# VH-VL binders against Gonadal protein gdl (gdl), part 31

Target 1, 194 residues: Gonadal protein gdl (gdl), of Drosophila melanogaster (Fruit fly) (p22468)
Amino acid sequence: MADIPATSEGSANTSEAVVEYQQPTPEFLQRKIYFLVDQLRTYHSELPENLQTRISYDLLTELANCVLNDGIFVIVKALMELQHETERHLIKIRMQAENEYEIEVAEWRSKIKDPEELRHILGLMKIKHTKKLHESDTKIIEILDQKVNDQQSTLQKAGVPGFYVTENPKEIKIQMFLLDFILRLSRLKYEPGK
Short names: E, the ipSAE of ESMFold2; O, the ipSAE of OpenDDE; V2, 0.75 times the mean of E and O plus 0.25 times the DockQ between their complexes.

## First folded at step 11 (VH-VL; framework fv_firastotug)

Design k5 (from m2 with light chain R55L A56E; at its last look DockQ between E and O 0.08; V2 from the best seeds 0.00; counts 0 for: placed apart)
Fold by ESMFold2, look of step 11:
Structure k5 (fold): chain C 194 residues (1-194), chain A 123 residues (1-123), chain B 108 residues (1-108)
Amino acid sequence: as target 1 above (194 residues)
Amino acid sequence: EVQLVESGGGLVQPGGSLRLSCAASGFTFSSGYYMSWIRQAPGKGLEWLARIDWDDDKYYSTSLKSRLTISRDNSKNTLYLQLNSLRAEDTAVYYCARGYSYWLSGKYYFDSWGQGTLVTVSS
Amino acid sequence: DIQLTQSPSSLSASVGDRVTITCRASQSVSSSYLAWYQQKPGKAPKLLIYDASNLETGIPSRFSGSGSGTDFTLTISSLQPEDFATYYCQQYSSWPLTFGQGTKVEIK
């Protein structure tokens, strides 16, 4: 059975013009899902064995169905941009704390001339700074984990297979690979006829 | 800022064992950071050896997995590589490296590297 | 395992030259998950490029990357004295992670 090309190049008729404004044919969608499944199987085969066994072929088929329209790609790309923005902000906060510490050290070096007194003050400042950085890193982890929790909920409500709210690191890792698969699919151009 | 400092290298005889250490500073082991060991024989290229992820999953080079153990101690912010049954071809500089992969950010490339520690296996 | 072969193995160039280094994979590096590193003697590698074409923060804009599938290229548009080093590609699409053998860039 011959397939209708997705891209129009050299022929025109009423049927082709109407197809631009209609839902794709069942045959086109079926070939598209097979293409997506083939890509997902490739990505799956590239994983370490322990991850391959945790992502079933049935889940890959469900994922391919889920992304047949482009709506899920838009959602995942928006979530990615939000995470990147959050991470940039957190990096700047940590960098500011390091800069403030360096400024304070320089101020004490200019004020205190007794080497032993200076060493003692800088030692106390280092302990304080180390504690402050540890507390900051703890907060950063909490913020990123809350972001992941919120995004799991968003993806679950959108009907993306394999997503649910969890704090289990092993389960989060599987979800990360499913998201990577979605992003990789979003960058492909479908070639009818394969 | 971020620093990775390897230690534990040296001159050893074939069949021996070593434990390499990598002290991390400027960041704490956290969600999304993974750590790897990568080696470079004299005059040769880079060879990936092992990786430990935040979720404690561990991965090893197929050719070396029977002789390597990667681990970490979060209380000391330190990564380890145990090398067993050392051979002459294991002579190399051993680097620890950091990467980030969490949720929708990052992939398995390395944004920070230590200075390396030299392991020489010779009689 | 994906084998990465860099060409040339070494080259000589003058300051100001345009330098092109290629990385060829034994099978497709899907989604262009490929990075480039610079390494100077006695030093650790430094990340230059990730995902084939994205410039790492703090790396000069004279460095650029391109390619997909099995063929990838690192370009230095105008070679500077500090760019004499060995360059490595690395793929992260297929387990296990692998590196190219390196390309040494020397002063002519």
Scores: ipSAE 0.807, ipTM 0.914, lowest interface PAE 0.9, mean pLDDT 87
Fold by OpenDDE, look of step 11:
Structure k5 (fold): chain C 194 residues (1-194), chain A 123 residues (1-123), chain B 108 residues (1-108)
Amino acid sequence: as target 1 above (194 residues)
Amino acid sequence: EVQLVESGGGLVQPGGSLRLSCAASGFTFSSGYYMSWIRQAPGKGLEWLARIDWDDDKYYSTSLKSRLTISRDNSKNTLYLQLNSLRAEDTAVYYCARGYSYWLSGKYYFDSWGQGTLVTVSS
Amino acid sequence: DIQLTQSPSSLSASVGDRVTITCRASQSVSSSYLAWYQQKPGKAPKLLIYDASNLETGIPSRFSGSGSGTDFTLTISSLQPEDFATYYCQQYSSWPLTFGQGTKVEIK
């Protein structure tokens, strides 16, 4: 009866190195804010004077604080991508409509031998096509305007300063520059100590 | 201050090619702006030629599409236009212009223009 | 293509006069996507009005735009010496972008 020695399975304490996500120190955050505000001031200085007066330093400071959360960059990028996809899709649809017209014209040219009849048919087709295209363009603009409103609302809900739903061109212009600022900041790498 | 400076104009022979440049300063090609080329024949009106969007989508006038190429170099903040198979009718002042975008979608009016560059097509 | 026809093609006016220029579109211009430009001889066009009625920044308040659908108007309430130029309307509701033929405002 050979006593098989119980091999002590050494419990490999996989010390999961809890990568303590060291919360950024208040000093780090303050320096980062300062950096961001400095960048925003630079961007602000590049604006026309009339726009500079409309975008306060307080707003820039608020914006800097807001973008400390990387989530804002993610949101803005996602919104931008979605917008671009939507625009591309709409343009593609319009291009297809234009191409269909060209194909139809070519077909009529192949079928109709009488020049006067052909001219008449093509004239009618052109009128119809122009109207259709105009209607399409109107719809495209409406869709895009709605997308703007949706994005404004999204950014407002996210707490991004200076964003609210508006159709006022002057206000929209300001928001566009703020959006540009956010996007520009999103491309920066903050390196502590430089 | 926003500045657009066209270059590359001059005398060109019929059948030749034109390459224009537009150097932009005072702003960066950003998502808020679209760039376009517009020309004006002597004593005539304005004709839109081409645009390039922030995502590098290119659009051309139907009549000139086969002859035009618009491009940009963001690193140089420079817009380009190439026009091939030049004709006498292509004689014009060529303007680069900044189009205003409404929230990444274009409201295609032009708030800034270059001084223009004259192209003369003559044998 | 949307054709824009300006009226008149030219006019003579005096300093202090009220000047009105009309731009008629062959089709309805959506959302009032119409702009007005001023062009002086040998210079590039300058934006005056966008979205039919919005005054561009830095443009004097004597300039105003109005209209919708197919009929648009540029008004100069009191013509100044520096306002003698050619004026263009431009639509951006449909591709391709198109301009009016221009209206030349000359000194009387």
Scores: ipSAE 0.072, ipTM 0.612, lowest interface PAE 1.7, mean pLDDT 88
ESMFold2 (binder alone), look of step 11: mean pLDDT 90; pTM 0.925

Design k6 (from m7 with heavy chain S107Y; at its last look DockQ between E and O 0.50; V2 from the best seeds 0.60)
Fold by OpenDDE, look of step 11:
Structure k6 (fold): chain C 194 residues (1-194), chain A 124 residues (1-124), chain B 108 residues (1-108)
Amino acid sequence: as target 1 above (194 residues)
Amino acid sequence: EVQLVESGGGLVQPGGSLRLSCAASGFTFSSGYYMSWIRQAPGKGLEWLARIDWDDDKYYSTSLKSRLTISRDNSKNTLYLQLNSLRAEDTAVYYCARGITYWMEGYKYYFDSWGQGTLVTVSS
Amino acid sequence: DIQLTQSPSSLSASVGDRVTITCRASQSVSSSYLAWYQQKPGKAPKLLIYDASNRATGIPSRFSGSGSGTDFTLTISSLQPEDFATYYCQQYSSWPLTFGQGTKVEIK
């Protein structure tokens, strides 16, 4: 009865390196804000003078503070992706309508042998198709406008400065520039000490 | 279908002025589009001259700013370019081009539609 | 101003060849705001690529764009007879808008 020595399984203490999420120090956050404001001022300086007067430095500072939270970048990117999906979908719908017309035209060409009759039918089809496309385009615009409003509302609720629901093209233009600024900032890597 | 048709080109004397028009169809200027003028000297590259957006914001090339005026008439869906104090170096095909802006993507200053161009020859 | 330098200025190739054109910017082009155009003799430029890598509507899959920062590339995977033209890059990262000097693709 040979006593097989119990091999002590060395408990590999996997010290889970608790990556202590070191909360960014106030000094770190302040430096990051200065960096962000400096970038925004650079972007602002590239705007035409008439737009520079419409986007205040206070607004830029508020925006910098807002985007200090990476959550804003996530929201804006998600909205952008949703917008792209919506646009792709609408394009597909329009393409389908166009394809249906082509199929219908091809069917008529196969069925009608008299050239005069065919010409007449195709003329009517063209009129009908033009009307349908116009209606489709109108609906597309309405959908897109509603999406803009929804996104404005989302950004406003998220506390993004300068965003509110509006149909005023001049105000929308300012918001577009602010979105561009946010997207540009989202691509930057802030490295302390560089 | 989007169409841009330039007009107003021709032979002009040095020191004179040109006025070009671009008639647009298949879209409306007020619908989030911007328009630009771009020229191309014979056998040379492309040179951006000026842009105007749906809010009448205007941008000009630095070198030509003092001589250029871009404008539009929305009622006629027509873009205009005025260039004064013409020189031989201003001999080029002048194109009008369309760009589009997107809500979430901002201003995209590439050109998806171009006119056929109009030739301006500055010669004595 | 951002200067764009294309390389080569001209090249000769055969149908079926892979063609690569480079565009170098004098400074970084933000957000990859670079476009490529094709121009045939006596015709207006045609948009091929936008945002460095997005193919414009109706552009064949043989055209592709890549790059970031200062270095961008247009690739034609298999040159077709209709692809003999001059190609231009254009930046829209900063004002004024600028174009490359062009690359002429000629038949060998």
Scores: ipSAE 0.533, ipTM 0.765, lowest interface PAE 0.9, mean pLDDT 91
Fold by ESMFold2, look of step 11:
Structure k6 (fold): chain C 194 residues (1-194), chain A 124 residues (1-124), chain B 108 residues (1-108)
Amino acid sequence: as target 1 above (194 residues)
Amino acid sequence: EVQLVESGGGLVQPGGSLRLSCAASGFTFSSGYYMSWIRQAPGKGLEWLARIDWDDDKYYSTSLKSRLTISRDNSKNTLYLQLNSLRAEDTAVYYCARGITYWMEGYKYYFDSWGQGTLVTVSS
Amino acid sequence: DIQLTQSPSSLSASVGDRVTITCRASQSVSSSYLAWYQQKPGKAPKLLIYDASNRATGIPSRFSGSGSGTDFTLTISSLQPEDFATYYCQQYSSWPLTFGQGTKVEIK
């Protein structure tokens, strides 16, 4: 008769007489969560013991439930792609500074023939370049730290267990392992056991 | 350009102690990197010894942990390895090595940069 | 601990040859968290491959890696003079980190 979507929105009226479960059955979902928990327990057991104690089995179960319908995988993959784009942009800026320095060095070598004069000028250029790179690297670190903050907030609002805004390095490390676990799960193809 | 330079190796008698240093440039230890000491006996393979993460957690090879101490000085951007109760089988080149973490990629413990190594010879 | 065994322990090859090195793990290396390193005599190791198949920055395309579970390979599609070295695999899926014993690639 009618297909019933698994949503909080009102019912859709359908007229097909066959009762089909296009939505996951409770049995399918239970088997999928057990598969996900088994994978997460494997990843957890591979950690040093001090990290194992900081990631509870309850948290692993919460994580498995969180990713059960694949929606979180889409969000995490999108955040990862945005992070990679940001990193490429930052690397490009730094590479451009190095390339400009190399070009300037080559120009001075072609213009200045006196070895002492050249050595002096190249020494000054190296000092200037080093300062420029330091200032650039400081800004890069600030941009990356803000990205971590923003992504923590996004994952928290999406309901991913274990994520919240923090600057504590030990807490960030745990969140990075949880991200690793999610990404590893996202690369698996679930094939239910018969 | 990332550079790692080990120092402090040399000839030591059995039972002695030695402190190795690794001076880092092109990055800072407080920015999401982790550091390890890895050794290689002459003509032999690589053996991981110890790791310090940027959150200051420390990890040691089970067989050697009673004789090793890893530490760092962030103000000098320098990594240290204290070797105690040295034995002939500790004769090796000792490398420091760096791994990079990126927030979304997690901690993957492989090493993208290595120093040139410093030779420790334990001989009477 | 996961023990890694490389095959062959050594090989002799000519410039232009295809070279394949294998790394077998005593237990599954989950998610293919396996790296390959190149080491020339008197030099430090250099990262070639991470996550079994991803080339590190600046590594020529003639180097490729593959595998999963317990069996991994490094392939050099056309051996160059600078590729004569010892190659090591390393797993980082399970604590503690471990290295293979190495495979020496020598010139014929």
Scores: ipSAE 0.729, ipTM 0.881, lowest interface PAE 1.1, mean pLDDT 86
ESMFold2 (binder alone), look of step 11: mean pLDDT 89; pTM 0.920

Design k7 (from m7 with light chain S31D R55L A56E; at its last look DockQ between E and O 0.46; V2 from the best seeds 0.51)
Fold by ESMFold2, look of step 11:
Structure k7 (fold): chain C 194 residues (1-194), chain A 124 residues (1-124), chain B 108 residues (1-108)
Amino acid sequence: as target 1 above (194 residues)
Amino acid sequence: EVQLVESGGGLVQPGGSLRLSCAASGFTFSSGYYMSWIRQAPGKGLEWLARIDWDDDKYYSTSLKSRLTISRDNSKNTLYLQLNSLRAEDTAVYYCARGITYWMEGSKYYFDSWGQGTLVTVSS
Amino acid sequence: DIQLTQSPSSLSASVGDRVTITCRASQSVSDSYLAWYQQKPGKAPKLLIYDASNLETGIPSRFSGSGSGTDFTLTISSLQPEDFATYYCQQYSSWPLTFGQGTKVEIK
């Protein structure tokens, strides 16, 4: 959190505080990249060892450089908001399917008095519901895969290291961790003098 | 509705082997979920045992890695845990659990869905 | 490895009481990657809180979480009879994943 939002007026002599409140200097940016690299190395060290070997320290340094300006954080936040909106919509679709099944079960329970006949019908409805859920899950997977593809392309075009369009699960997993690192960095506040 | 149903527990003698199953419904393993086995000895806390990811990476607790094998069968939507060289201290309820990770969720490995567990008793 | 120590190990409280359970980590839990679970006797754990303070879908608002670094708390603002359970914290910031030892809450 910034302690002082205002710009100093009438200050005599060069002041690092005045420069940092108004414009980043090359020295400020250099200190910021070291801070970001240090954070990324901490995140990296928290991973299982096999994942640590898949993400190089050179890649972490490249990530730190690409997020020096807040522009990448704005892009990643926007992509995150779109992903969450999509996920909420997909959850609603699944909830609607479950509600429809429960309504159908209740309707059959009210119509059929013979326990053997009811048991048979409910068994067939469970098979139907399972098939419907499988079809819904397939569609949901397709929508999410397209979102991953779109976001890979967007991040690649923005020049974020480590991002490109791929369907390889191992490569996607690495990109997920790189995104996690970027999102965690976006929640930090860099304090001058560190 | 997401459901996880464990089976395959029972009484086994020390040195024996057992294969636990976890039947999953309401989601598919290929959808970016992490699956884990977690156990709880009687009157004790929770102990993580193993994880298998959607990309087939497998992770094991360091103390138990030589005696455990985690696997899955995507066509049956079923998770497995092979327990070998069983000892009295392996007596516990064994849970399967789902870890949630979608593309933008990052590495947030907490468990949003659990089975009711299956009891393994190792006794002579 | 990050070890999680919960306090108290058990407590008794009356319906309507404010209950606070603490979870202390042996080293910093980065980005507050910490979850809380409720486990009733004979049942599986149930997720209450993730990322230290985010309430899981369907969990009553009387449950809340807070904290960062090494110190985390779960608070039940007004204890209900159905809150009789054991509560566990769990960190997921650093491999390997670890659980606290649990806190048993008994209703008078």
Scores: ipSAE 0.621, ipTM 0.827, lowest interface PAE 1.6, mean pLDDT 85
Fold by OpenDDE, look of step 11:
Structure k7 (fold): chain C 194 residues (1-194), chain A 124 residues (1-124), chain B 108 residues (1-108)
Amino acid sequence: as target 1 above (194 residues)
Amino acid sequence: EVQLVESGGGLVQPGGSLRLSCAASGFTFSSGYYMSWIRQAPGKGLEWLARIDWDDDKYYSTSLKSRLTISRDNSKNTLYLQLNSLRAEDTAVYYCARGITYWMEGSKYYFDSWGQGTLVTVSS
Amino acid sequence: DIQLTQSPSSLSASVGDRVTITCRASQSVSDSYLAWYQQKPGKAPKLLIYDASNLETGIPSRFSGSGSGTDFTLTISSLQPEDFATYYCQQYSSWPLTFGQGTKVEIK
């Protein structure tokens, strides 16, 4: 009966370093807000005067407070990506429509030997194609406008200041600049003490 | 297909004025595009002159601001440039060019479409 | 104003050669807002690259752009006969918009 010595498995206390997510101190947050506001003021100063008057410092301060939460950057980036995908898709659809026309024209050119007949057919095709493209373009615009409204609504619901559903070009322009500001801020690395 | 066609170039006397037109087809000015005028003196580089955006905001080269007027007629889908007090140095090919404004990205001021240009010669 | 200086001003190359053109900005170009154009004699400029590195639709993959800050590069990996032209960089980071002086690519 050979006493097999119980190998004491040393319990490697993997001290999971609980990375204490140290909640940012109020002082840290305040400094970060000041940094963000300063950046926004810089961006604001680069705008044309007519736009500077339309974007208040209060709005910039509200925006700085809003983007203190990284969640807003995530939302805006996600919306941007979705917008890009939508735009790419729509462009492809339009390109396909154009390509189909070219293919059809080539087919007719191969089939019709009489120049007068060919000219007539091609003329009709061009009219048809132009109409189709116009309809396509109209649909594209409608889709894009709806996307803008959806995004405005999303940002409004997220509490982003200055965002609301609107079709007013001037208001949309302001929102576009605010989006630019948010995106620019999202690229900054805030380093405490610099 | 996007097409830009400049017109109104020709021989002009010093001190005179030019009025150029750019007829656009294949797109609509109100659809988030901005338009610019760019010129190129013979054998020289490119010089940006003016822009007009989809909201009718106008920007000008600082050096030429007092002499330039950019405008558009959306009903005609036509861009215009007025340049006054012409000098020999204003001799150039004048191009109209298109840029695009994106909802999420704003205006990117590169030019994806150009006209063939119209030559303006300022000479006595 | 942001001044753009291209190097070289001209170069001679053969078909199949790798060609590199640099564009240096007097100030930092934010967000890599730099474009490259090709211009052939008697023709309008044609967009090749936007946002420093994005290839424009319909442009051959032999064209590429890189760079950030003040230094940007256009590369043609294998020069084709149709690539003999003048190339321009353009910044759109700040107003006024400015172009480089151009680089002429000539046949050797």
Scores: ipSAE 0.434, ipTM 0.743, lowest interface PAE 1.1, mean pLDDT 90
ESMFold2 (binder alone), look of step 11: mean pLDDT 89; pTM 0.918

Design k8 (from m7 with light chain S31Y S94N L97Y; at its last look DockQ between E and O 0.49; V2 from the best seeds 0.45)
Fold by OpenDDE, look of step 11:
Structure k8 (fold): chain C 194 residues (1-194), chain A 124 residues (1-124), chain B 108 residues (1-108)
Amino acid sequence: as target 1 above (194 residues)
Amino acid sequence: EVQLVESGGGLVQPGGSLRLSCAASGFTFSSGYYMSWIRQAPGKGLEWLARIDWDDDKYYSTSLKSRLTISRDNSKNTLYLQLNSLRAEDTAVYYCARGITYWMEGSKYYFDSWGQGTLVTVSS
Amino acid sequence: DIQLTQSPSSLSASVGDRVTITCRASQSVSYSYLAWYQQKPGKAPKLLIYDASNRATGIPSRFSGSGSGTDFTLTISSLQPEDFATYYCQQYSNWPYTFGQGTKVEIK
């Protein structure tokens, strides 16, 4: 009865390197803010002069502080994607309406042999189509306007400076540029020491 | 269907002025579009001249800023271009073009719709 | 100003050929804000591609755009008789917005 020595399976302590999420140091954050502000100033300088006067350096600084939270980039990206989906959907609806008209016209052309009668029917169809398209376009605009308001509200609630619900074209224009800035910043990789 | 129709081209003497019109149909200027004038000299490339935004902000080519005026009449859905102190080098086909503005993406200044253009010839 | 240089300035090709046109920017074009246009003799430019790679409405699938930063490409996978034209790139990233000098595609 040969005592087979129990091979001690060495428990490989996989020290899960707890990647201690070292909270960024205040110095790191400060440097990152300076970097972001510098980028924003660059973007600002690329704007037409009339727009430069409307976007203050204070607002840029506030924006830089705001985007220190990567959550803002996520929100803006999500809003952008949703906007694109909405736009695609609306375009499809309009295309369908247009296609339906074309199909209907083709059907009438196949059924009506008298040129005068056909001309009359096609004229009526054109009027009907124009009205339908106008209604569709009006609805599309309403949907898009509501979407903008919702987005403004979302960004305002998220604490993004310069965002609030408004229908003022001038204010909306500023917000659009701020969105552009945020999106541009979201594509940057901040590397300490470069 | 979007249509842009330029008018006002023709023969003009040096030192004169041109006034071009672009009648737009199938869309409304106030609906987030911007409008531009672009010209093309015979056998040459495209040159942007002026833009008017949906918020009535006006932009001009740096080289022509002193001679150009862009304007619009929303009630007529018509875009205008004035060019003063005409020179032989201003001989070109002048195009009206439409661009679009997007909320989340800003102004995208590509031109999705063009008129057929109007020829302006500056000659003595 | 961002200068756009197209290559080649002109090319000769046959029907069915693959055609590639490049547009190089002197500076990086943000968000790939680059458009391509086709212009036939005596006609207005027609939008083909926007945002570097998005095909405009009604544009055949044989047209494609690619690129980012400073280098952009328009490709016609199989040249058709109606594709003999001049092609222009245009950037709308930085003011002032500029066009390339054009590339003429001629029949061989």
Scores: ipSAE 0.338, ipTM 0.721, lowest interface PAE 1.4, mean pLDDT 89
Fold by ESMFold2, look of step 11:
Structure k8 (fold): chain C 194 residues (1-194), chain A 124 residues (1-124), chain B 108 residues (1-108)
Amino acid sequence: as target 1 above (194 residues)
Amino acid sequence: EVQLVESGGGLVQPGGSLRLSCAASGFTFSSGYYMSWIRQAPGKGLEWLARIDWDDDKYYSTSLKSRLTISRDNSKNTLYLQLNSLRAEDTAVYYCARGITYWMEGSKYYFDSWGQGTLVTVSS
Amino acid sequence: DIQLTQSPSSLSASVGDRVTITCRASQSVSYSYLAWYQQKPGKAPKLLIYDASNRATGIPSRFSGSGSGTDFTLTISSLQPEDFATYYCQQYSNWPYTFGQGTKVEIK
């Protein structure tokens, strides 16, 4: 993802039209950074001590500077929606498999009258279902892990501090909190003079 | 279906110890869920005791930290709570509970699934 | 630590009544990270509401939550016989995450 230059956009066209852009002053940008850092310090203080130690104040400052580019919020919100759509789809697939098993069990209960034969058949069906569910869950976990990997790579290439591809659970946990911080900031309105 | 089944409660004398277990099914601990122990004394409200996260970070109630140890065995999908130096005020139903982890929105620490609890009675 | 105080501590109501339970925080609960639980006698708590206003899976529409900042409410629009229980709020915005003391809803 490309950064947006802070200084100017657009120039005169062949038709002699001039496109002018409102340029924020250095004073405005400095006040916005202080506001963002203050918010991030508040979020940071709400964490348990062991997590506070693992997320430095320098990282919070880097994050504040990063999100001055409004495009970062667009990227993070888009990644969030894609992740939620993937998760909803995978949950629906698992629910369908469970429903199919319950229907099969009900059909065997209605067809088999010998208690010993029914017990044997239901036992085999349970083993089959458990194995299929395990295989399905293994595939679902692989899909979700690849999605996390892809999103880490996207955020890293966009220049968001604290993001890189990793499978380390402790590092992933930190990245999850950094994403939460970014999302909280994305929902705030900056008011000059505050 | 998500199920949490506590066991290991019972009658103990003051100063005694117990190890509580919570067998989980319908999800895997190693998939990023966090687990907690929460207790409720008779006629009282809910009291959080301890939490273990998917990355093995552990958190304890400040007042009880010296007497509790939380652990898990991912191969058995089982959560444990070691209770030591038991006192009469530790008489309660002990619940295990699951919390959900969301990659894109951070960890939200509410409890979407609860076991039915195991009773611990501390009496002379 | 954020302390959550529920009001009332107890109430008596009839089937069909509208019931409102409040949860007041000692300081602001950021982003409305507040949950509500229902607990029937002898049973485990059950999640009703998360993020102040979202119903958990399978929760009837007569349950609703609202509020922000320090003031949150759980409303049961038409009380049913199975709704006589104790209700708890819980915040998860600020560590340590805490529960309210409970509100018991009894048969009048």
Scores: ipSAE 0.542, ipTM 0.784, lowest interface PAE 1.8, mean pLDDT 84
ESMFold2 (binder alone), look of step 11: mean pLDDT 88; pTM 0.903

